VH-VL binders against p39998r288to527. Designs and how they scored, part 15

Target 1, 240 residues: p39998r288to527
Amino acid sequence: VQLLEMESITSEFFSINSAGLLENFAVNASFFLKQKLGGRARLRLQNSNPEPLVVILASDSNRSGAKALALGRHLCQTGHIRVITLFTCSQNELQDSMVKKQTDIYKKCGGKIVNSVSSLESAMETLNSPVEIVIDAMQGYDCTLSDLAGTSEVIESRIKSMISWCNKQRGSTKVWSLDIPNGFDAGSGMPDIFFSDRIEATGIICSGWPLIAINNLIANLPSLEDAVLIDIGIPQGAYS
Key: E = the ipSAE of ESMFold2; O = the ipSAE of OpenDDE; V2 = 0.75 times the mean of E and O plus 0.25 times the DockQ between their complexes.

## First folded at step 5 (VH-VL)

Design v08 (framework fv_canakinumab; at its last look DockQ between E and O 0.77; V2 from the best seeds 0.00; counts 0 for: pae E 4.6 > 2)
Fold by ESMFold2, look of step 6:
Structure v08 (fold): chain C 240 residues (1-240), chain A 119 residues (1-119), chain B 107 residues (1-107)
Amino acid sequence: as target 1 above (240 residues)
Amino acid sequence: QVQLVESGGGVVQPGRSLRLSCAASGFTFSSYGMNWVRQAPGKGLEWVAIIWYDGSNKYYADSVKGRFTISRDNSKNTLYLQMNGLRAEDTAVYYCARDSYTGYAFDIWGQGTLVTVSS
Amino acid sequence: EIVLTQSPDFQSVTPKEKVTITCRASQSISSYLHWYQQKPDQSPKLLIKYASKSFSGVPSRFSGSGSGTDFTLTINSLEAEDAAAYYCHQSDSWPLTFGPGTKVDIK
């Protein structure tokens, strides 16, 4: 009953202030990631090194995909960070209105979208620069990877190939999952028992609340090095 | 092991040319901007030239503009400095140096190669 | 071109004492200043980047400070192996320039 009450209060607040919270998340998360990419020392005109490359793995979901594309927009809009997005479905099949809206803005700000892992790899070879950050935004708080795949073997195969690609990245590549790593249950922090593939995240970016069930997640995700809480500006009165 | 090794230095008469090479190993050469820095005997460091990771842009110190050309071959992991119209004041140890991850702080240096310009 | 000056030109210091080296730029370079150490007959090594950020593996006794036109390298407690020349270097404007160097010797 306590859990239902907390979810109800939070859901009602987000319904009223959803756009503002999304934008606050995107601004603050982008600043955090820019510091990981070298900050103003690196992210400037006339740097002799290649611009950093960030890859976003996103779903057609308001809670994860929309945040990911807003974040991607903030990363690429100054022209110092290359951002490429690959969706769990074909771009033409996007249905969520906020994901579509954020995607349109993202593209106008210089963000790129590819439709397959092979196209992603081709784009990376053209840049001759390995990806430095992968943003995993395929799963949200209120769904599992099984929910994303559903009964579609095409979507399931695509998600598995994206997970495989992400987990094969080498060197100093950091994988940051938004809220919950792909392949884990958000409530418990346990692996999704109906979908065997999981992102080996190195970090978690939490949007406004502490990560739930962190002990279970640590126990089942040995690659995890860091978890950060991003201020999204939830008013103090929202919890009272 | 991350390493830079310069070669091609020697004694040369004024007005002649030399080409310096810098062989890179132990890192992805094509992901870094590269520099030449020189040091005259008993003197301080002087930045000479820079080239972007992909060769798209180059800058030179005023003292060498029009005479020196920096270049790179990413397929051979090699940086070059073509030095034409050499003068006595070009006598120095020449170092190649790698830009750090954030750029322009030189985090890896070679051992240097001596160029002596004298009659 | 941005001229960097360093003071002192030379400093002879008793072991374990504090060493301070100043670098001054002819115009503001924000925090785009770096410090290098060069021991006799060796190539330079990066110590401090962006005025105050210690490079990987540099002993904690080395620190940098400053912004704008005035910058300082500090060695809290001089060790024998710290006898070297120290150079500042600016990356704010083309051409890139170095300071003239400061030689630090052990008494």
Scores: ipSAE 0.219, ipTM 0.660, lowest interface PAE 4.6, mean pLDDT 84
Fold by OpenDDE, look of step 6:
Structure v08 (fold): chain C 240 residues (1-240), chain A 119 residues (1-119), chain B 107 residues (1-107)
Amino acid sequence: as target 1 above (240 residues)
Amino acid sequence: QVQLVESGGGVVQPGRSLRLSCAASGFTFSSYGMNWVRQAPGKGLEWVAIIWYDGSNKYYADSVKGRFTISRDNSKNTLYLQMNGLRAEDTAVYYCARDSYTGYAFDIWGQGTLVTVSS
Amino acid sequence: EIVLTQSPDFQSVTPKEKVTITCRASQSISSYLHWYQQKPDQSPKLLIKYASKSFSGVPSRFSGSGSGTDFTLTINSLEAEDAAAYYCHQSDSWPLTFGPGTKVDIK
């Protein structure tokens, strides 16, 4: 994947490591999403309405999950946004060290984690906050849905449940996928022929996703309304 | 369909009390701050009171402070305005209005209920 | 309290003409100004929120601008159905206040 190569080049030649890029992504993406949530009018003033709820669907095994958690951290750290995260696995089974690290920080910043769609629904009921944004960060650019689902039938079922839940959200809820919605190929932007379930994303948050893939995604995902490229600090020289 | 329906208006004598209700439907009532706005006959709009989505906070116009009480029952999807010590100048159509998600911009209005205070 | 004034008080306009309504605040209210339309015997309707954000379903001929103390509601091409009273509303400070309104009639 081109983005991975860019990150490697950035690290090797410019001494900007993945952690730095991740943080840059989180900061800039959070700014973007806060604006989508209503900006200062919604988030920084004494509001008569409840805080917005952002739900994150995150992988435990790829960079998308780590990015999402960092993003979630920046979203909830001020207390103006409620954030709930659901992993593709139980939170006790997180495998990736970066995801674990980001999870810990996320929790310290007020982020909540649930262990199932049912738990998520229960949590939503206890929070008088409507879900306004779902962040889809299960697949990302560095793995496929099959990579995630192929680990076990339980995980596959869980992912399907998460996708189903996400797609059932209606109204004012917007779905923002990190780099690529689940059910699509990150390289081509085409539907994944090996997995039938797909996230009906309304927006894409890209951190270096090829333009050609974006175009194909637009063609194949009618629900897509917006796409944003987040500056994560990759030097121009890394592209040459 | 999102809808607000006011009720409880009528003719009352000065010094009397009246309780207005606003029934909400078509949306999650408990997720929105709610307002009362009134309009005297042939006059402009006057904000009366606001209540937080969970009832945790309330604000009033000075003209009604100490006399009016805004409240809500989220289980009944209903907003209330208890009006005590009514005065002639309280004569108006009273609207309930929902705060938009960003707050304080009133995006949904009821049809209004007329309150007439006269001797 | 923040006092809002509007100008003009009344305007009679020929269809397809541009209408401009101004709202002035007694002090800076940033962008926390909203515009409402009220047709005769109807409830007010939100047109513009936060100075320049069009509310959903509002025709594109309506637009808002301004910040601080001076705000403008513009109807680019007046339609007959636009005959109404228009109110500005500030949500910067308590108490919330409305402008006195501007009545727009069709010639």
Scores: ipSAE 0.656, ipTM 0.863, lowest interface PAE 0.7, mean pLDDT 93
Fold by ESMFold2-Fast, scan of step 5:
Structure v08 (fold): chain C 240 residues (1-240), chain A 119 residues (1-119), chain B 107 residues (1-107)
Amino acid sequence: as target 1 above (240 residues)
Amino acid sequence: QVQLVESGGGVVQPGRSLRLSCAASGFTFSSYGMNWVRQAPGKGLEWVAIIWYDGSNKYYADSVKGRFTISRDNSKNTLYLQMNGLRAEDTAVYYCARDSYTGYAFDIWGQGTLVTVSS
Amino acid sequence: EIVLTQSPDFQSVTPKEKVTITCRASQSISSYLHWYQQKPDQSPKLLIKYASKSFSGVPSRFSGSGSGTDFTLTINSLEAEDAAAYYCHQSDSWPLTFGPGTKVDIK
């Protein structure tokens, strides 16, 4: 009993700390992305160009998905950035509790969700706005694309379609992966040989530096132009 | 191969009308605000008019307000300037210019088309 | 309307010398000021946007600074191809306005 109580207290503490780290990531990442979208000059009322469109490709079952929805909420709260999210699975019962919580807040702040690549393309046509940034938040550190697909050929096909759509946007669109681009091993940065489809990321936004992985990503991801470390309130020594 | 090409300039008598066109290529025309800027011979630049990416909003310099109308056809990638009630002081090279990504800084300019108003 | 004044009107400079052009606004325009270069018989080219942000492909010898009412364009080492008219332009309020221009010639 006493041991179980100690374990419970530790888990609750880490859950609270995790929520705070997620929010700190989202706030700081949103400031960075607003600058990439042109900053105050672009995002002011009366800009003659269309409002920037950001598309989020997110897991409904992992931490990276939750981070992406929190980030999307901060972006759409400005009123001058349009955000559309597409999940790796459309079934609500498969969503992580943190992803569900962030999704509810995101929707209340004006964020939009679509159910398929075709719906995404229809929404883009209706808005008459090209996608300027894609946020890749499908894999993360603790989850492979195979893990996301599970035993479902439907989910695997869906993820592959999302990756294909994302890579097709290359040109004027910048792709930012949260933590690790999907199709790569989080620890090593090497391509996942068991899943052939990969995001051609322009940059990486992460809350910690996996130095070995970054070096391997640079060698194996020709599209990679930048890597950004976001301060989430952990002392610098923790990023060793 | 991003480019803007103006046409429609020429010699015209005071009080008459002229319509300028600007053909855009090499970029998604419907995603940018567009401008007309003019320059009288041997003089500096003068902003004339702007139109939003979807045509929903327009602004004009005081000197042309009520006489000039800016418009666009996104299906044809073309910007227009309808100039009515032309005056000698409207004599200038007219440039088509695109707003930059952040807006209002003109990053792509056409070659210009000369409009001469003389009697 | 916001009136922009440029100083000097004309400057003749030997190659490799530093050139400084000033633009003053009749009222505060924050950082909503842009700089253009126009060579004879050519269309203008954007050099600096929003007071200090270099446009892509512009040589590093060009830089901009300032905020509020006072702005500066600097060419830190003049090259022969830099002989041109230079214009400031404000986008803070309607109507948009340009400065009268500064002509830079090579001695």
Scores: ipSAE 0.439, ipTM 0.788, lowest interface PAE 2.0, mean pLDDT 84
ESMFold2 (binder alone), look of step 6: mean pLDDT 93; pTM 0.950

Design v09 (framework fv_canakinumab)
Fold by ESMFold2-Fast, scan of step 5:
Structure v09 (fold): chain C 240 residues (1-240), chain A 119 residues (1-119), chain B 107 residues (1-107)
Amino acid sequence: as target 1 above (240 residues)
Amino acid sequence: QVQLVESGGGVVQPGRSLRLSCAASGFTFSSYGMNWVRQAPGKGLEWVAIIWYDGSNKYYADSVKGRFTISRDNSKNTLYLQMNGLRAEDTAVYYCARDWYVGYAFDIWGQGTLVTVSS
Amino acid sequence: EIVLTQSPDFQSVTPKEKVTITCRASQSISSYLHWYQQKPDQSPKLLIKYASKSFSGVPSRFSGSGSGTDFTLTINSLEAEDAAAYYCHQSDSWPLTFGPGTKVDIK
């Protein structure tokens, strides 16, 4: 909630639209993740090791999904990072206009989309690359997992499979949740009692941050090692 | 426990062939580029060859081009060095070494296997 | 090929003294230079990667610096266990090459 207010204030006072704020997030978050992947030395042409693989788990009902696709576009645009996205629904069922637009641009820039956990596993085997980072964008401030899972048993089963797959990757893979880890309430940071499956996030990347939510996440998410606030270009004095 | 174990070294006559093996364990072998590095008795390190994670690319030191062949079998987690036309100057301890995940810095080394080329 | 030159070739040092080893490349290699330690009858161990980044588990007394053609490995306070040969290695271009090594002994 606080994040949405910051974006609205910036647009009103300085004529920065939501697309501009999204792009600022994606650029700055991509720089952060590139450093986590080993920086310039790791990402240069002709590395003898596989190009790093980043997997995005996204939904189409929140800004986190759109941010994740924009972020994925910046990561794969360099030609040194492979990005595969899996949605909580079929790609053909995407409804959110911002998610659809960012998905189209992502695909045109070389991003890949798979339609199931089994397809994701097959793609990983074909690339023969370990997943180094998972970006969790299945939940954000605008929609909880219990809200998404409640829409159909097919979506519920799919989300649970995605969470199970993601948690199984921990050990060798760092999991970064956009805004808030799925399975937690964005405003309070407390576990979602109506949906027991949740991502065991390594870290959080956000552009706004309620203090109470962070304290509660620290208390309730033992996997959490880090949290980073991305500058989305809010001008001095835009807060109220 | 991450390990590299070389084998196949020994005494061999000039002009003959020898095949070295390096068995990898404790990590995903197919995700790393692999190298051979040698060291002549009492001398310094000399890089010999590299093979990329999937076997798609290889590079060699000028001193061994055309005589040595690096290869790997990812299903067996094993690196190989086929050495043909051996010369006295090839006498050395041969180490296999793993590229660090960022690349080209050698973070894990085997204990080495001695190759002696003598008449 | 890129030729790496190390100096000194041999150094005998009193415990707790500062040791400086230099590596010079025949052409610019940016920061694609790595340092290794090799104790007698042992395999080499990675100390410093990409000119200045310490490898995991390496004591803080070891540091690296430099870029382009001139590089330095520093041991700020030598300990007995540091008696070893030290090698620089470039990964900028093919073929990969090592320096000739610097042997460090304790007085």
Scores: ipSAE 0.227, ipTM 0.680, lowest interface PAE 4.1, mean pLDDT 83

Design v10 (framework fv_canakinumab)
Fold by ESMFold2-Fast, scan of step 5:
Structure v10 (fold): chain C 240 residues (1-240), chain A 119 residues (1-119), chain B 107 residues (1-107)
Amino acid sequence: as target 1 above (240 residues)
Amino acid sequence: QVQLVESGGGVVQPGRSLRLSCAASGFTFSSYGMNWVRQAPGKGLEWVAIIWYDGSNKYYADSVKGRFTISRDNSKNTLYLQMNGLRAEDTAVYYCARDWYAGYYFDYWGQGTLVTVSS
Amino acid sequence: EIVLTQSPDFQSVTPKEKVTITCRASQSISSYLHWYQQKPDQSPKLLIKYASKSFSGVPSRFSGSGSGTDFTLTINSLEAEDAAAYYCHQSDSWPLTFGPGTKVDIK
């Protein structure tokens, strides 16, 4: 069972719809990431660094992208976290309606969107903030990175540039993948042999994963240090 | 790669002044708080001073407050420590250290520059 | 100021053995405790931040634990290159302070 099917089952039997599950994920994931960024103690100590910068690499066309924009919105609402999002496609190409809705709200809450790696680097210089966390939301259950990259050579080059930029930040920057790490099969956790470029993720934030996929991912992703399960309110009975 | 290179150390007599410099490269200098940490010969580490990424705030250890001044020039990617009224107890290797994220931990350090205060 | 104390002052260890270094704070510092390694005539290097989080590139044999006032750095299987002084450092309150250090030698 895919996450989308579980969300539909839950909303029918327990009055929790897909939008409610998305918000539950975003709220809980944002609290987790705020803790990783230092929480209340960061503000109390008169932080010597500029406001922390979170960069979101998001799909225009899958639920991971929608989750990432909702998460980014909650991070922006604090007033103490800078968020920049870069999409795998332009805003007018292949954009899912849920992604579009979350993007509109994200912008109203102070989130920034750029359209290229060059623009991202320029925005980072303008904000005068080093990137502390990258959120990888490029691949999802409903649209793989291989599927998206196959759309055109331009999109493929763009995605490869985004992955290259992200991996270049490795060292002082922590990379958290939402649900499915880029470059791995959603069901098995095995490397995607049809798309060899992959994010060197530090951790995974998920709302549910098959045990075999987690074990395979641990074996095939040496950069992985952590995996966090976010409670989005799905009752145990729905997993039966 | 991140690199911090200190200079300006040397031998000085008590009561005199010395200015240390730290040249930064391989990262956006203006995005980081910077610190000076010292280590007396055969002793442990002692934090000396911090300056915010934009120079807006500074803090000092009580032992150097009023005598040392930390400053930076973001256009030159350089950190400074102006040391006045030097005492024998200020004899130490002085390290430039970068402050990353929320915690005031030091992720990268320079090689250090030796300051010897002797009569 | 917050005073950090480390034990032992000195430890001589056979290669491949487990090394445990403790750091105690004079008052609660939550998880604002970081560990550094300093080899002879070299600059300190960050090992562990926020009590338990490994810094990038640090070998997996290094781990940290603790909260509040009591913290531990563990080297699971000592290698020859691990002969160094180890320092804890608190960032909970001003002024920032370091422990006195623990020297680890190979015997």
Scores: ipSAE 0.000, ipTM 0.427, lowest interface PAE 14.0, mean pLDDT 79

Design v11 (framework fv_canakinumab)
Fold by ESMFold2-Fast, scan of step 5:
Structure v11 (fold): chain C 240 residues (1-240), chain A 119 residues (1-119), chain B 107 residues (1-107)
Amino acid sequence: as target 1 above (240 residues)
Amino acid sequence: QVQLVESGGGVVQPGRSLRLSCAASGFTFSSYGMNWVRQAPGKGLEWVAIIWYDGSNKYYADSVKGRFTISRDNSKNTLYLQMNGLRAEDTAVYYCARDWYTGYGMDVWGQGTLVTVSS
Amino acid sequence: EIVLTQSPDFQSVTPKEKVTITCRASQSISSYLHWYQQKPDQSPKLLIKYASKSFSGVPSRFSGSGSGTDFTLTINSLEAEDAAAYYCHQSDSWPLTFGPGTKVDIK
């Protein structure tokens, strides 16, 4: 397992609040993922292959989903990365205001949203682009998959379908989970005993090191190759 | 299994035309740029032409510009090289090769097809 | 066009010895330089991409280095199956070009 730390990047237009912290994460995480997608060599106008395709599997009701949509927006802003998002809830109304806000900006930057795994597969076929990265942002740090599904068999079935689809992409596709792979407890890194389906993540991108969780994830997730810490702290002097 | 298979080579007289084909299998052909690279007997590799994944752009080596045309049919998973005005110096094994996902490098190659231009 | 020059043209090496092949570009190509191996009567195979990144499945004894105009392919401990021609290739500018090749034989 490779552990990496990415330096924080700031913008004078962002305040030090939840929106500013999300932006710092998104900027730094997007920089890291652009390098994983081939960097400048791939993301040039004169590339013979299609723009890379990134698929985001996100919650519409938690911080992880908001982080993923902000990340997706920065990837879209490059103009040479295709991004498709699929939410854990099939309803149009988003529960979390921050997720809704980030989704609106994401759409304005060219991001695409689909409503089902079937629609996702149809969109992929239309773009003629292989999925190179899947971003897993369903659970998040403060929410388990059990919490997301609650007592809803419909939502539980949908989440299981998304996890199954994601795991089937492994091979040519790298799976990056935000903070914690879905199906694991963020605090301990142990498998979630109330939810049997788990993301087979290639790596994790987190805003803080859960050292105990990382050790347990390594023991229980053989697919894990990388862990990346994104420093979301804004230097005190940056806004003086 | 990812595979490229060339066909259409043979012996042809100077000034005539020949069309090479390259059949792709085991990957999404429409997602990759494709190249033709040739190698004269006992000589090194020489890049010939490239075509973008959707056919929207093409580039050629100066030695073949105006004589060769690269094309593709994504519905048939097939790459083509139309060779017109063939000359003795075009005698070579012709390989089709796939660009890897970062572009312009060649990660999968066919077995090659021999083109001999003789009088 | 960018001209690539390789040295040596030919090298005969005892097994387990280190082999060094140099590729020089007529102008700076940053790190847009790739290495291929071609065994007799076989198709080329990608070894190293972007000057120093190993392609999947390539033995660890192969490594690449360099930037700008000077590039090196190193085979740390030559094995019998490494007898082949080695080509550098630049992807910085049109048209794409290959070096003339270096043939490596086993003594």
Scores: ipSAE 0.098, ipTM 0.595, lowest interface PAE 5.2, mean pLDDT 83

Design v12 (framework fv_canakinumab)
Fold by ESMFold2-Fast, scan of step 5:
Structure v12 (fold): chain C 240 residues (1-240), chain A 119 residues (1-119), chain B 107 residues (1-107)
Amino acid sequence: as target 1 above (240 residues)
Amino acid sequence: QVQLVESGGGVVQPGRSLRLSCAASGFTFSSYGMNWVRQAPGKGLEWVAIIWYDGSNKYYADSVKGRFTISRDNSKNTLYLQMNGLRAEDTAVYYCARDWYTGYYFDYWGQGTLVTVSS
Amino acid sequence: EIVLTQSPDFQSVTPKEKVTITCRASQSISSYLHWYQQKPDQSPKLLIKYASKSFSGVPSRFSGSGSGTDFTLTINSLEAEDAAAYYCHQSDSWPLTFGPGTKVDIK
């Protein structure tokens, strides 16, 4: 048995009364990703290299989308990091109230949103920067990609285009999936047999996983190199 | 896999010119600053020049200022060092080195190319 | 310019012994100090960045410490493949400078 070593960034006991669980996750996850981008030295005001580019792939239909937008906001506002978001649906079609709220705040803090893979590629060309990190939030615990793709042919084509784009970046880009990589069952870690396209994730950011799910992911996702546990109620200073 | 391959070194008389090239592969060249670092036979490392990812800024060691010019062609993934007014003390192995995102430490180096300035 | 001084210049060490190399800066450079290893007839390789952070793939026997003007590279149990020259390098201010190097050889 080959197990992926998980990074733990929390105590064994958590505060169940922590208000703003979404915000706390976003703060802690943003600190973790800023360290992966080189930390304070990389994110100085003066640098010989371009500011890091992070792309968020998100859906409206799950909690991971709201988490990703909150995370993107923290990356934009304090880290001298450029963030571009692409949704699985048109921005004007967002329905989830929390996703809409987080999207509005994200935009107010300097986050950018594009409406197609072509627009994303044009933005990348303008910035003259490769994507260093992709945050995959297309699937969560509440909704699978096959559920989303089954809604319409337009959504299906869009999702497949986004996955294809992401996997083509993988040579120079680290892909971090929130909660669970798309195309896998959250409980078992087994592949979704009803939707063959999936993100080749490099790592996972989650709050916990059953041992069987981790083993199944390792067996079925060769790209997986890392997993990190982000916990609620831990001060950001604990991650420094 | 990141690779940097230098070329253009050789034997040259004092006062002449030489142009070094560094071919980059395995990464997005246009996103990194690049440096030239040299090492005289049996001696230590000496930083020579840096160029920003977009070519907007360049800095040189005082020993080469006014004689050497660093440049890059991002469409060809190639770094250059134009060396004019060569002197015996410029004799060294010249390495190109990638400047990691934090700026100024060198995470990957080429194999080097030897420049010998001899009368 | 910032001058880096390394000590010792050379040392010959028995396998499995601890090796300590020091680098001293002529003025404070905070943690902007990096260490490189250069084996005979090879290019330098990054070993430690920002005084204490190991580069990917570097064996755990290598460690760095220090800040300000005084820095140390430690090899806690020397292996045969560690015979090399070691250089410190500062990135605090222009021009970038290297130390003169420390050569480590195996007895």
Scores: ipSAE 0.006, ipTM 0.454, lowest interface PAE 9.7, mean pLDDT 80

